# VHH binders against Type II methyltransferase M.MthZI (mthZIM): the designs that were tried, part 24

Target 1, 355 residues: Type II methyltransferase M.MthZI (mthZIM), of Methanothermobacter thermautotrophicus (Methanobacterium thermoformicicum) (p29568)
Amino acid sequence: MKTTHRIYFKNSADMNELKDKSINLVVTSPPYPMVEIWDRLFSELNPKIEETLIDEEDGLRSYNLMHEELEKVWHEVDRVTAPGGVVIINIGDATRKIGKKFQLYPNHVRTIDFFFDRGYQVLPFIIWRKQSNKPTKFMGSGMLPPNAYVTHEHEYILIFRKEGPRQFKTEEERKLRRESAYFWEERNQWFSDVWTDLTGVSQRLNHKNLRKRAAAYPFELAYRLINMYSIMGDWVLDPFLGTGTTMIAAACAGRNSIGYELDHNFKDLIESRINETLKLSNEIVMRRINDHIEFIREKNGKYYSENYKFKVTTRQEQDIRLYYPRTYKKIKNNEFEFFYQEVNPKKERQSKLNI
Short names: E, the ipSAE of ESMFold2; O, the ipSAE of ESMFold2 at other seeds; V2, 0.75 times the mean of E and O plus 0.25 times the DockQ between their complexes.

## First folded at step 13 (VHH; framework vhh_4orz_3)

Design g2 (from f3 with S53E; at its last look DockQ between E and O 0.73; V2 from the best seeds 0.00; counts 0 for: pae O 6.7 > 2)
Fold by ESMFold2 at other seeds, look of step 13:
Structure g2 (fold): chain B 355 residues (1-355), chain A 119 residues (1-119)
Amino acid sequence: as target 1 above (355 residues)
Amino acid sequence: EVQLVESGGGLVQAGGSLRLFCAASGFTFSDYYMEWLRQAPGKRREWVALIYEGGSTDYADSVKDRFTISRDNAKNTVSLQMNSLKPEDTAIYFCAADWGTWRTPFDYWGQGTQVTVSS
């Protein structure tokens, strides 16, 4: 097995490199309208935004203009998404004071409306409660009613599907689908509409490397979503690639990927993170296997993996195959190919002797 | 205390057969995978055979079709039938118990029994 990963350093409002209906899954987190760190980016895209923020102090107009810029990208996402394809957008609402007016700007509502109005099915989506060591600064009047405010500590993972459930018409597609299954206990953990546990999976990655990564969302978030909503060999798109998290997660999960990033300064960081994918993928796959083995022995599953001989809970898990990249090569600037190895129980038995 | 006690080792002529036994105590035997490993002089220890708690088996390629692992959960024993022995099979053979997790140490080890195959 081989996967291909491409980066385009340009505005994703134009994705002319991509054919219509060519993408199976989108996983992305855009710049969040009305969140201050993104003001400069939005103002460079549309100078009127700076005027509405600073000169006019018009939060609603600023919010609408920022979403108009994002919607250029959403139009391209719609064009490139295949029938049955899934679009996943991690976005937070913004709490912000403009002039004397404090309010929440409901980014998730505007995003839902865009896709819903265009015929997408809105699927049950996820509230991501982010772990934080610091209190929010927007308390209002604190302990004195009625001018106190709720602490805002969550984001949305919105999930949209184009043109109904995806069809798997060929024998090879059905085989890949069965091989791409996830474990029962992973399903129970991942397919929950509230996530509060995203830092647990990352404990087994190299903590020093993770500490220095400035990603919009953690690797584990992208990795779960890619496993939940795609099969091996699918094409995953991130039109707001940033530090490369979605691309790395796709590579670790045996999916192809395409990313767009406006800021060319991310090039060296993304390339460095791609270089480290081999180690991360292996660690993640081994952790998944061991967590499953511990789970299933306590729960006494009724079925067996056809490929690995450990017990599984359901018949749908019997054909699971797990791969990790062993090598990769740089094909050309901003394009990479990964070459995969299936986990090997016999080799793992031998490696236990060296621990 | 957990104990794994191997027996049945010895000197055998090339082409001959030998049966190793491992008696287990001090843990819930039926919950563990049982394994045989071996270490030849001056070589790294290598995995030989595995029997799952449910009785299915797996073997190193070098040993497949010549060796047979089996277990008796009522007697808390595991055995290794070794046929068509070669001088390359000369090693100390260890019995091990394993919870089944990958990339973790084996949980329990025996002290080993010597098998010597003369040419």
Scores: ipSAE 0.133, ipTM 0.638, lowest interface PAE 5.7, mean pLDDT 87
Fold by ESMFold2, look of step 14:
Structure g2 (fold): chain B 355 residues (1-355), chain A 119 residues (1-119)
Amino acid sequence: as target 1 above (355 residues)
Amino acid sequence: EVQLVESGGGLVQAGGSLRLFCAASGFTFSDYYMEWLRQAPGKRREWVALIYEGGSTDYADSVKDRFTISRDNAKNTVSLQMNSLKPEDTAIYFCAADWGTWRTPFDYWGQGTQVTVSS
């Protein structure tokens, strides 16, 4: 098995390199409208936004203009997403004072409305709770009602599906689907509508070194979503690539990827992270196996992995295959090809003798 | 105190057979993978055979179809039937218990039993 990973350094409001209906999964986190660190970016895209923020102090108009810029990208996402494809957008609402008015700007509502109005199925989505280091930032009147404010500590992971459930028409596709299954306990952890565990659960100390690396923010977020909503060999798109996290997660999960990033200065950073993917992927796969083995001892599973012979909880887990990239090759600027090796129990048993 | 005690080693002619035994105590035997390892003179230690807690088995390619691992959870024993022995099988054979996690040390080791196959 191999995967391909391409980076385009341009505004993703135009993704003309991508054919219609060519993408199986989108996992992205855009600039968040009305969050201050993104003001300059939005103002560079539309200079009117700076005027509405600074001169007019018009929060509603600023919010609307910023979303209009994002919607140019969402139109391209819609064009390139295949039938049965899934679009996942991690987005936070913004709490912000403009002039003398404090309010929440509900970015998740506008994003849901965009895709819902275009016929997407809105799937159950996830509240990702990120505890703030400064929980009193927008406290209002503090202890005095009614002008105190709730501390805003979460983001949304919105999940949309285009044109109904994806079909797997050939036996080869159905086999890849079965091989791309995840463990029962991973399913229960991941398919929860509230995530609070991305900072490492302290009560699972016996895998601390491996889990600490695998719990790296925001890699784990992308990695879970890619495993939850795609199969090996699928094409994953991130129109707001940034430091390359979605691409790295796709490579670790055996998926192809395409990323768009406006700022060419990220090129060397992303390439550096791609160089580290070989070690990261191997560590993650070993962590998943060992976490499962620890779990299944308590569960007393009824079935066995056909490929690796350890116990599994369900019949659907019997065909799981786990791969990690052995090597990669730079095909041309901004394009990489990874070559994979399946985990090998015999090799792993021999290698334990060196520990 | 955990103990793994191997027995059944000895001298045998090429083509012959031996059966090794490992008696386990001090831990919940049925929860562990049980394994046989060996180390020949001047060679690195190598894995030989594995029996999962559920009874399925796996073997190194060099011994496949000649060796058979089995376990008795009621007696806390694991055995290795070695048939069609070759001089290359000469080694100290170790019994090991393993939680089954990958790339972690084996949990318990025996002291080993010598098998010598004369040509």
Scores: ipSAE 0.156, ipTM 0.667, lowest interface PAE 5.1, mean pLDDT 87
ESMFold2, look of step 13: ipSAE 0.154; ipTM 0.673
ESMFold2 (binder alone), look of step 13: mean pLDDT 81; pTM 0.810
ESMFold2 (binder alone), look of step 14: mean pLDDT 81; pTM 0.810
ESMFold2 at other seeds, look of step 14: ipSAE 0.035; ipTM 0.572

Design g3 (from f3 with T104N; at its last look DockQ between E and O 0.01; V2 from the best seeds 0.00; counts 0 for: pae E 21.6 > 2, placed apart)
Fold by ESMFold2, look of step 13:
Structure g3 (fold): chain B 355 residues (1-355), chain A 119 residues (1-119)
Amino acid sequence: as target 1 above (355 residues)
Amino acid sequence: EVQLVESGGGLVQAGGSLRLFCAASGFTFSDYYMEWLRQAPGKRREWVALIYSGGSTDYADSVKDRFTISRDNAKNTVSLQMNSLKPEDTAIYFCAADWGTWRNPFDYWGQGTQVTVSS
């Protein structure tokens, strides 16, 4: 098994390298309109934004102009997404004072409206509650009503589907779909409309990179979404690639990927993260197996996986196959090919006990 | 106006101890996780220690078991106890507050305090 991963260093408002209807899943997090660290980026894309933000102090107009820039990318996302494809956008609202006025700028609403107006089905989506991380607080009048403000501590993982449920027409496709299933206990954890468990664990796993978290969400966030909404061999797109988290998660999940990133300086950082992830990829995938083995001993499964010789809870889990990337090749045009090995839980556990 | 003020730096002999102190004002201290970073002359800035808003801690490998970070949410302070100091610990030490947003890296920085460890 092999996957392909390709990076384009350019503005994703033009994704002419990609054919219409060629992408199965989008997982991305854009620059957030009205969040201060992104002001310069948006002003470079449209100089009128700086004028509306600074000179006019017109928050609504600034917000609308910033979203117009993002919508150029969303138009390309719509063009390249296949029927039955899923678009997942992690986005936070902004709380900000412009001139004399404080308000929340509802980035998630504008994003939902874009896809809803274009006929996408809005699926149940996830509120990501970051228990260990806090946004900037705006208190307003503090303890004096009615001009105090609620603390804003979540982001949205919005989920859109194009043109109805995806169809799997051949037996080979259906077999690959069954092999791409996830465990019953993972489904119970992942398909929740509120996620509160990502910040503490993910932050500790990324300690050396905490100060370089710009434009990145945790690996586990992308890894869950990719496993939840794609099958092995699917094409996953991130038009705001940043440090490469979606691409790396796609590789660990046996999916192909394409990323767009404006800043060419991320190239070396992305490759460094690829190398680090490759070293850990077997452990990442084996944790799923080990967690399942622990779970199923306590819960006594009713069905059997011949592939791995353990019990599973449902018939849909019987054909699960897990692969990890063992090696990769770097290609001159910012392209990587990953080569896979299927996990062998018995041999892998015995190998770690020896030595 | 947000302010982070480091203190407690100075000259110390190898094997000695120092305690660094960071006083914070202008923001809700108890909601932030706090960090110490350091930068030696001509070197890249490196992370030293982290304390979460709930009190859990983490350390760089090079200082683990020698340094202890702590916080006092009632006084809006964070401290770094540095024991068994080595010449390679010589650096400017910075206090930082992390907003903890996924896309909003460190927004508050102190001016730093010099630590010099003589051989």
Scores: ipSAE 0.000, ipTM 0.103, lowest interface PAE 21.6, mean pLDDT 83
Fold by ESMFold2 at other seeds, look of step 13:
Structure g3 (fold): chain B 355 residues (1-355), chain A 119 residues (1-119)
Amino acid sequence: as target 1 above (355 residues)
Amino acid sequence: EVQLVESGGGLVQAGGSLRLFCAASGFTFSDYYMEWLRQAPGKRREWVALIYSGGSTDYADSVKDRFTISRDNAKNTVSLQMNSLKPEDTAIYFCAADWGTWRNPFDYWGQGTQVTVSS
C-alpha cells in the first residue's frame, strides 16, 4: 500500500489542479476574519478591507469583505468535493473592538450559511474548548449591568456533508471500510460534541524559528477527524495547509492528501515535520493498540479481532487493520509517496522482552 | 498465591514429539491469555505460542504447523503439543499468563521445564 501527498503553494481561491468531485474529505482551518493577526493577509487580498478597518472603522463591512475572500475558497471546496463527501472547518468567532464598538463577529454562522445555502447537510458539530492560558478578555462595564461581555474560550469544528450519506458499492470499498474502523472506546471519546481534552497551540506567522511556529490545531484533532470521516485510500484536502498538520495526519491514517498554502516559506517546515512524524509512525499506531488492550482488559469484550488476536467490544471492530508509513520518497519538489507496513503484534511483544 | 507449574519436558530424538503441561492455581485462569516462551542457553527468551481466553491461537513462525497450544479451563491447564522436533527447539520452556497488556506482559510465569532434542 502507498499514498500520495501534494502541496500547491498558491492561493486556494483557484484550485484548477483538482478535478470536480474528486475529494472525499476536507479538514482545514482558515485565517479567521476579524482576528487581528490576519488583518494584513486579508488587506493584501483586498485593499478595501484596510480602508474599512482603519479609515471607516466599519466592523460589519470589514467582516463581510473578509468572508467574501474566504468564500472564493469555499466555492472551490464545493466544486471539488465528491457526493457523500465531508467538509470539516475549524473556525473561531472573533471578539474585537473597532473604533469604540465592541462585538463578536460570528464567523461560524457565516460559514454554516455558505454550505447550508448550497444544499449541504449540516451534521452535529463539535465545540472545541481550548485550554488556553491567555484567552482574549473584554471587561465591559465590570460588575454593572447591562454591558456584560463573557470570555470567549472556544472554537467550532463545523461538519458538512454533500448530497447525502456516502455509498460503498464494490466489495473492495466495503472491505476497506471495515478495515478502517476504529475501536469502540475511541469512538466514545471522539463522538462527543464538546472536546476539552486537546490543548491549544500558539501560532506566529512568518517566524523562521521552527519551535516558534505552531499548527492551527494539534495532530490529534486532525487524526481523529480523518479517522471518523474517511476510509483508507480516500483523498483529504486542506486548502489552508499551514504547517502541514492535516497532511501529516492523513499520511499516518493511510489516506492520500492535497494541501494548498499561500506562504512558500512553510515548505521546509512541512518537510521537517513529515520526517519527524515518520520516525515515530509505528509508535503512533501502537499507542492505539496498547490503549485498546488496557481498555479491553477491564471490559471482557464479546467479539474477536482475528487479525490481531485480541478481544473487541463490537462486531464492527473485528476487521480493523492498522498500518503505519515506514518510508517515503519525493516524486516531485512538492509531491510525496508514502509506503506502508501493517503493524505486527508478534514483533512488538518480542521487543518488550528483556534477556 | 499464584502458581504455574510446567511439566512434561525431557530428552527426545529429532523428529519426535513431546507434550508439555502447565498447571495453574491462585487466579481466575479462564480470564487470562496463556503463553509458552522458551530460552536456549545464551539466547534471549523468545515467544512460542499464545492462546487467548476465548480459545483462538497464535504461533511464532519457527514453530507454526509443528506446535499446538490448547487449554482446559475446567482443569486450569494449558498444554503444548510439540511435533517434528528439531535440535533448534532445545530450550527451557516457560508457561506464562498475562492480561494482554503489551507494555507489561507476563503477569505470572513458572520455573520452566527442560526440553532437549538430540540430533
Scores: ipSAE 0.000, ipTM 0.251, lowest interface PAE 16.0, mean pLDDT 83
ESMFold2 (binder alone), look of step 13: mean pLDDT 81; pTM 0.817

Design g4 (from f3 with D58Y; at its last look DockQ between E and O 0.82; V2 from the best seeds 0.00; counts 0 for: pae O 6.1 > 2)
Fold by ESMFold2, look of step 13:
Structure g4 (fold): chain B 355 residues (1-355), chain A 119 residues (1-119)
Amino acid sequence: as target 1 above (355 residues)
Amino acid sequence: EVQLVESGGGLVQAGGSLRLFCAASGFTFSDYYMEWLRQAPGKRREWVALIYSGGSTYYADSVKDRFTISRDNAKNTVSLQMNSLKPEDTAIYFCAADWGTWRTPFDYWGQGTQVTVSS
């Protein structure tokens, strides 16, 4: 098995490299409208935005203009997403004072509205709770009512499906689907509409401008979503690639990927992370296997993995197949191929003697 | 106190057969995967066979179709039937047990039993 991973350094408002209906899954986090760190980016895209923020102090107009910029990308996402494909957008609302007015700017509402109006099915989505380590000492009037503002400590993982459930028409596709199953206990952890077990990822960056464009979400968040909403060999798109987290997670999960990133300065960082994927994927696959083996020893499982012979909880887990990349090569500038090896129980028993 | 005690080793002519036994005590035998390993003089230890708690078996390529691992959970024993023996099978054979996790040390080891196959 191999996967292909392509990076385009350009504005994703134009994704003409991609054919209509060619993408199975989108996992992304855009710049968040009205979040102050993104003002410069949005103003570079549309200079009118800076005028509305500073000169006019018109929060509503700024909010609308910023979303108009994102909607150019969402139109391209809609074009390239296949029937039955899933679009996942991690986005947070913004709390902000413009002029004398403090309010929340509901980015998630505007994003849901875009896809709902275009016929997408809005699926149950996830609240990603990022619990603060330090309580806000004062907000509004402190201990005096009624001008209170609650602490905003979550983001949304919005999930949209295009044109109904995906169909698996050939035996090849159905086999890949069965082989792409996850363990029962992983499903139980992942299929919650509130995720509290993931924290943000601090990145050490040696480039001053890159500090402001660190990964929007941790690897584990992307890895779960890719396993939940795609099968091996699917094409995963991130139109706001950033540091490459979605692409790395896709490679670790045996999916192909495409990323768009406006800032060419991310090139060397992403390439460095691609190089480190080999070790990361191997460690993750082994941890998943050992966690399952420990879990199932405490449980009265009555089914067995066809490929690996350990116990599994359900009939649907019998055909699970696990791969990790052995090598990769650079095909051309900004394009990479990974070559995979299936987990081998016999080899793992022999290597146990070296411990 | 955990014990794994191998027996049944000895001297045999090439082409012959031997049956090894391993008696286990001091742990919940039926929960563990059981294995046979061997170490020839001057060689590194190598894995020979595995039997899962559920009864499925795996064999090293060098012994496949010649050796058969089996277990008796009622008697807490595992055995290795070795047929069509070759001089290259000469080694100390060890019984081992583990939880079945991958890339982790074995939990318990026996002392070993010598198998010598003459040409």
Scores: ipSAE 0.123, ipTM 0.646, lowest interface PAE 5.5, mean pLDDT 87
Fold by ESMFold2 at other seeds, look of step 13:
Structure g4 (fold): chain B 355 residues (1-355), chain A 119 residues (1-119)
Amino acid sequence: as target 1 above (355 residues)
Amino acid sequence: EVQLVESGGGLVQAGGSLRLFCAASGFTFSDYYMEWLRQAPGKRREWVALIYSGGSTYYADSVKDRFTISRDNAKNTVSLQMNSLKPEDTAIYFCAADWGTWRTPFDYWGQGTQVTVSS
């Protein structure tokens, strides 16, 4: 098995490199309208936005103009998404004072409206409550009613499906789907409508520095979503690639990926993260296996993995296959291929002796 | 206390057979994966065979088709039938148990039994 990963350094409002209906899953986090760190980006895309923010102090008009810029990308996302494909957008609302007016700008509402109005099914989505050490900026009157404000600490992971449930028509496709299953306890953790176990602080040594240097969501967020809503060999798109988190997660999960990033200065960072993917993926697969084995100790399961012979909870877990990349090649400028190996129980028993 | 006690080692001529036993106590034997390992003089410890709690087996390439691991959950024993023995099979053989996690230390070890195969 191999996967392909391509990066285009350009505005994703034009994704003409991609054919219609070619993408199975979109996982992305755009610049958030009305969040101050993104003002310059939006103003560079549309100079009128700077005028409405500064000269006119018109928050509503600024909000609408910023969303119009994002909607150029959402139109391209719609074009390239296959029937039965899933679009996942991590987005936060903005709390902000413009002139003398403080309010929340409901980015998630505008995003839902865009896809819902275009016939997408809005699926149950996730509230991501992330822990932060940042002080609350807007308290209003503090302890004095009625002008105090609620602390804003969550983001949304919005989930949309195009044109109904995806069909798996051939036996080959159905087999690959079964092999792409996840463990029962992973399902219980991942398919929750509130996530509180993913914080803004990396839980891995290699990820701490990367997390602090990037405004991207954590690796685990992307990794869960890719496993939840795609099968091995699917094409995953991130039109706002940033530091490359979605691409790295796709590679670790055995999916192909395409990313768009406007800022060419991210090139070297993304390539360095691609280099680290081999070790990361191997560690993740081994951790998933060991976490399952420890879980099933208490569960007393009566089904067995056909491929690895450990106990599993459900019949649907019997055909799980787990792969990790052994090597990768840079094929062209901004294109990479990963080559995979299936886990081997015999080799792993010998490895226990070297600990 | 958990105990794994190996027996059945000894001296045997090349081409001969030997059967090792491991008696287990102090834990729920049927829940554990059971394994045989060996260490030849001056060499690192080598994995030999594994039997899963469900009965499936795996073998190192060096012993495949010559050695057979089996378990008796009623008697809390695991055994290793060794056929067509070669001088390079000379080693101390250890019984081990764990929950089957990968790349983690074994939970329990026996003291070992010596197998010597004469040319």
Scores: ipSAE 0.069, ipTM 0.627, lowest interface PAE 6.1, mean pLDDT 88
ESMFold2 (binder alone), look of step 13: mean pLDDT 81; pTM 0.819

Design g5 (from f3 with L50M; at its last look DockQ between E and O 0.00; V2 from the best seeds 0.00; counts 0 for: pae E 22.4 > 2, placed apart)
Fold by ESMFold2, look of step 13:
Structure g5 (fold): chain B 355 residues (1-355), chain A 119 residues (1-119)
Amino acid sequence: as target 1 above (355 residues)
Amino acid sequence: EVQLVESGGGLVQAGGSLRLFCAASGFTFSDYYMEWLRQAPGKRREWVAMIYSGGSTDYADSVKDRFTISRDNAKNTVSLQMNSLKPEDTAIYFCAADWGTWRTPFDYWGQGTQVTVSS
């Protein structure tokens, strides 16, 4: 088995490299409108935004203009998403004072409206409570009512589906679907509408021409979503690739991927992270196996995986296959292929016996 | 197979006393808050008394200082000592178990025992 991973360094408001209806899953986190670290990016895309923020102090107009810039990308996401495809957008609302007025700017509402108005089914989505010890900046009047403010400590993982449930009509597709199943205990953890077990990460950029990001989503967040909403061999898109987290997670999960990143200076950082994918994927697969073995001893599962000689909780888990990339190669500028090996329990046990 | 079985009901003259018992089985009794409820003919069911899993108690105003709820976690029983009975106390008395909050639905119910107070 192999997967292909491509990077395009350009504005994803134009994704003409991608054919209509060619993408199975989108996992992305855009720049967040009205969050200060993104003001320069949005103002470079539309100089009117800086004017509305600073000269006019018009928060609503700034918010609308920033979302208009994102919606150019969402139109392209809609074009390239296949029927039955899933679009997942990690986005936070912004709390911000413009002039003398403080308010929340509800980025998740505007994003939901965009896809809902275009006929997507809005699926139950996830509130991500970041595990962070940083206090909110905006307390308002503190202990004095009524002008104090709630601490805002979550983001949204919005989930949209295009044109109803995906169908798997060929035996090849059905086999890949069965092999791409996740363990019952993983489902119990992952398919919860509140996630509190993942922390936000800060990306420190050493190159002087690279922008600093205050937060990004962790690898585990992308890895869960990719396993939850795609099968092996699917195409995963991130129109706001950044440091490459979605692409790395797709490679670890045996999915193909495409990423768009406006800033070409991220190229070397992304390639460095791609190089680390082999060790990361192996560690993840071993962790998942060991966690399952420990879980199923307590659960006393009723079904059996002949592939790995352990019990499973449900019939749907019997055909799980786990792969990790053994090697990769750079095919052309900005394109990589990973080559996979299935986990072999006997070989792993044999290696331990020789220690 | 949860069971709550009330006993001790009967006919009593006004001013008299009765002790109700509730025997519990089929669940971890010590983890539950235990309660007594009552329903008079033609009236809605009303709360009478509660004993928390830790042993503290609370009472409806209408029975305060006259009724005493107690529990024996070793025997899985709840008791309601009813003193200074009034005709208004005439009702079917139910034993109930719940997970221990005001807003939690009752998890288990008994069949009830009749208390009749004559004037």
Scores: ipSAE 0.000, ipTM 0.088, lowest interface PAE 22.4, mean pLDDT 85
Fold by ESMFold2 at other seeds, look of step 13:
Structure g5 (fold): chain B 355 residues (1-355), chain A 119 residues (1-119)
Amino acid sequence: as target 1 above (355 residues)
Amino acid sequence: EVQLVESGGGLVQAGGSLRLFCAASGFTFSDYYMEWLRQAPGKRREWVAMIYSGGSTDYADSVKDRFTISRDNAKNTVSLQMNSLKPEDTAIYFCAADWGTWRTPFDYWGQGTQVTVSS
């Protein structure tokens, strides 16, 4: 098995490199309208935004203009998403004071509205709770009613499906779908509508001229979603690639990927992460196997994986196949291929003799 | 205290058969994978066969279709039936047990029993 990963350094409002209906899954997090660290980016895209924020102190107009910039990208996402494809957008609302007015700007509502109006099915989505132990200031009038504001520490993982459930018409596709299954206990953890077990800590950001705000979500968030909403060999798109987290997660999960990133300065950071993917993927696969073995010790499983010689909980888990990349090569500028190896129980038993 | 005690080794002519036994005590036998390993003179140790309590088995390619592993959870024993023996099967054979986690050491080892196959 092989996967292909391409990066385009340009504004994703134009994704002409991609054919219509060619993408199976989108996993992304855009710049968040009205979140102050993104003001400069939005103002560079549309200078009127700076005027509305600073000179006019017009929060609603600023909010609308920022969303108009994002919607150029959502139009392209709609064009390239295949029937039965899934679009996943991690986005937070913004709480912000403009002039003397404090309010929440409901980014998730505007985003849902865009896709809902275009006929997407809005699927049950996930609240990502990023609770922090960091000191916080009183908001509003402290102990005095009625001008109280609650703490805002969650984001939304919005999930949209184009044109109904995906169909698997060939035996090859159905076989690949079965091999892409996940363990019963992983499903129980991942398919919760509130995620509290993922921290929002920044990923390792060691490269010159990049800001801390470059990473939007942890690897595990992308990895879960890719496993939940795609099969091996699918094409995953991130129109706001940033530090490359979605691409790395796709590679680890045996999916192809495409990323768009406006800021060419991310190139070196993303390339530095590519080599670490080999070790990361192997560690993840071994962790999943050993977590399952420990889980099934206490579970009365009635089915077997003949591939891996352990019990599984359900019949659907019997055909799971797990791969990790052995090597990769750079095909051309900003394009990489990973070459995979399936885990091998015999080889693993032999290797235990060296421990 | 865990013990694994192998028996049944000996000298046999090429083409012959031999049956090894391993008696286990000191752990919950039915929860463990049971393994046979071997070490030929001057060679690294080699994994030979595995059996889980539910009858799932696996074999090294070099012994597949010639060797059969079996277990008796009531007696806490595992056996290795070795048919069509070849001189390259000459080795010390070890019984081992493990929980089945990958990339971790085997949990328990026996002392080994010598098998010698003459030409």
Scores: ipSAE 0.283, ipTM 0.726, lowest interface PAE 3.8, mean pLDDT 88
ESMFold2 (binder alone), look of step 13: mean pLDDT 81; pTM 0.815

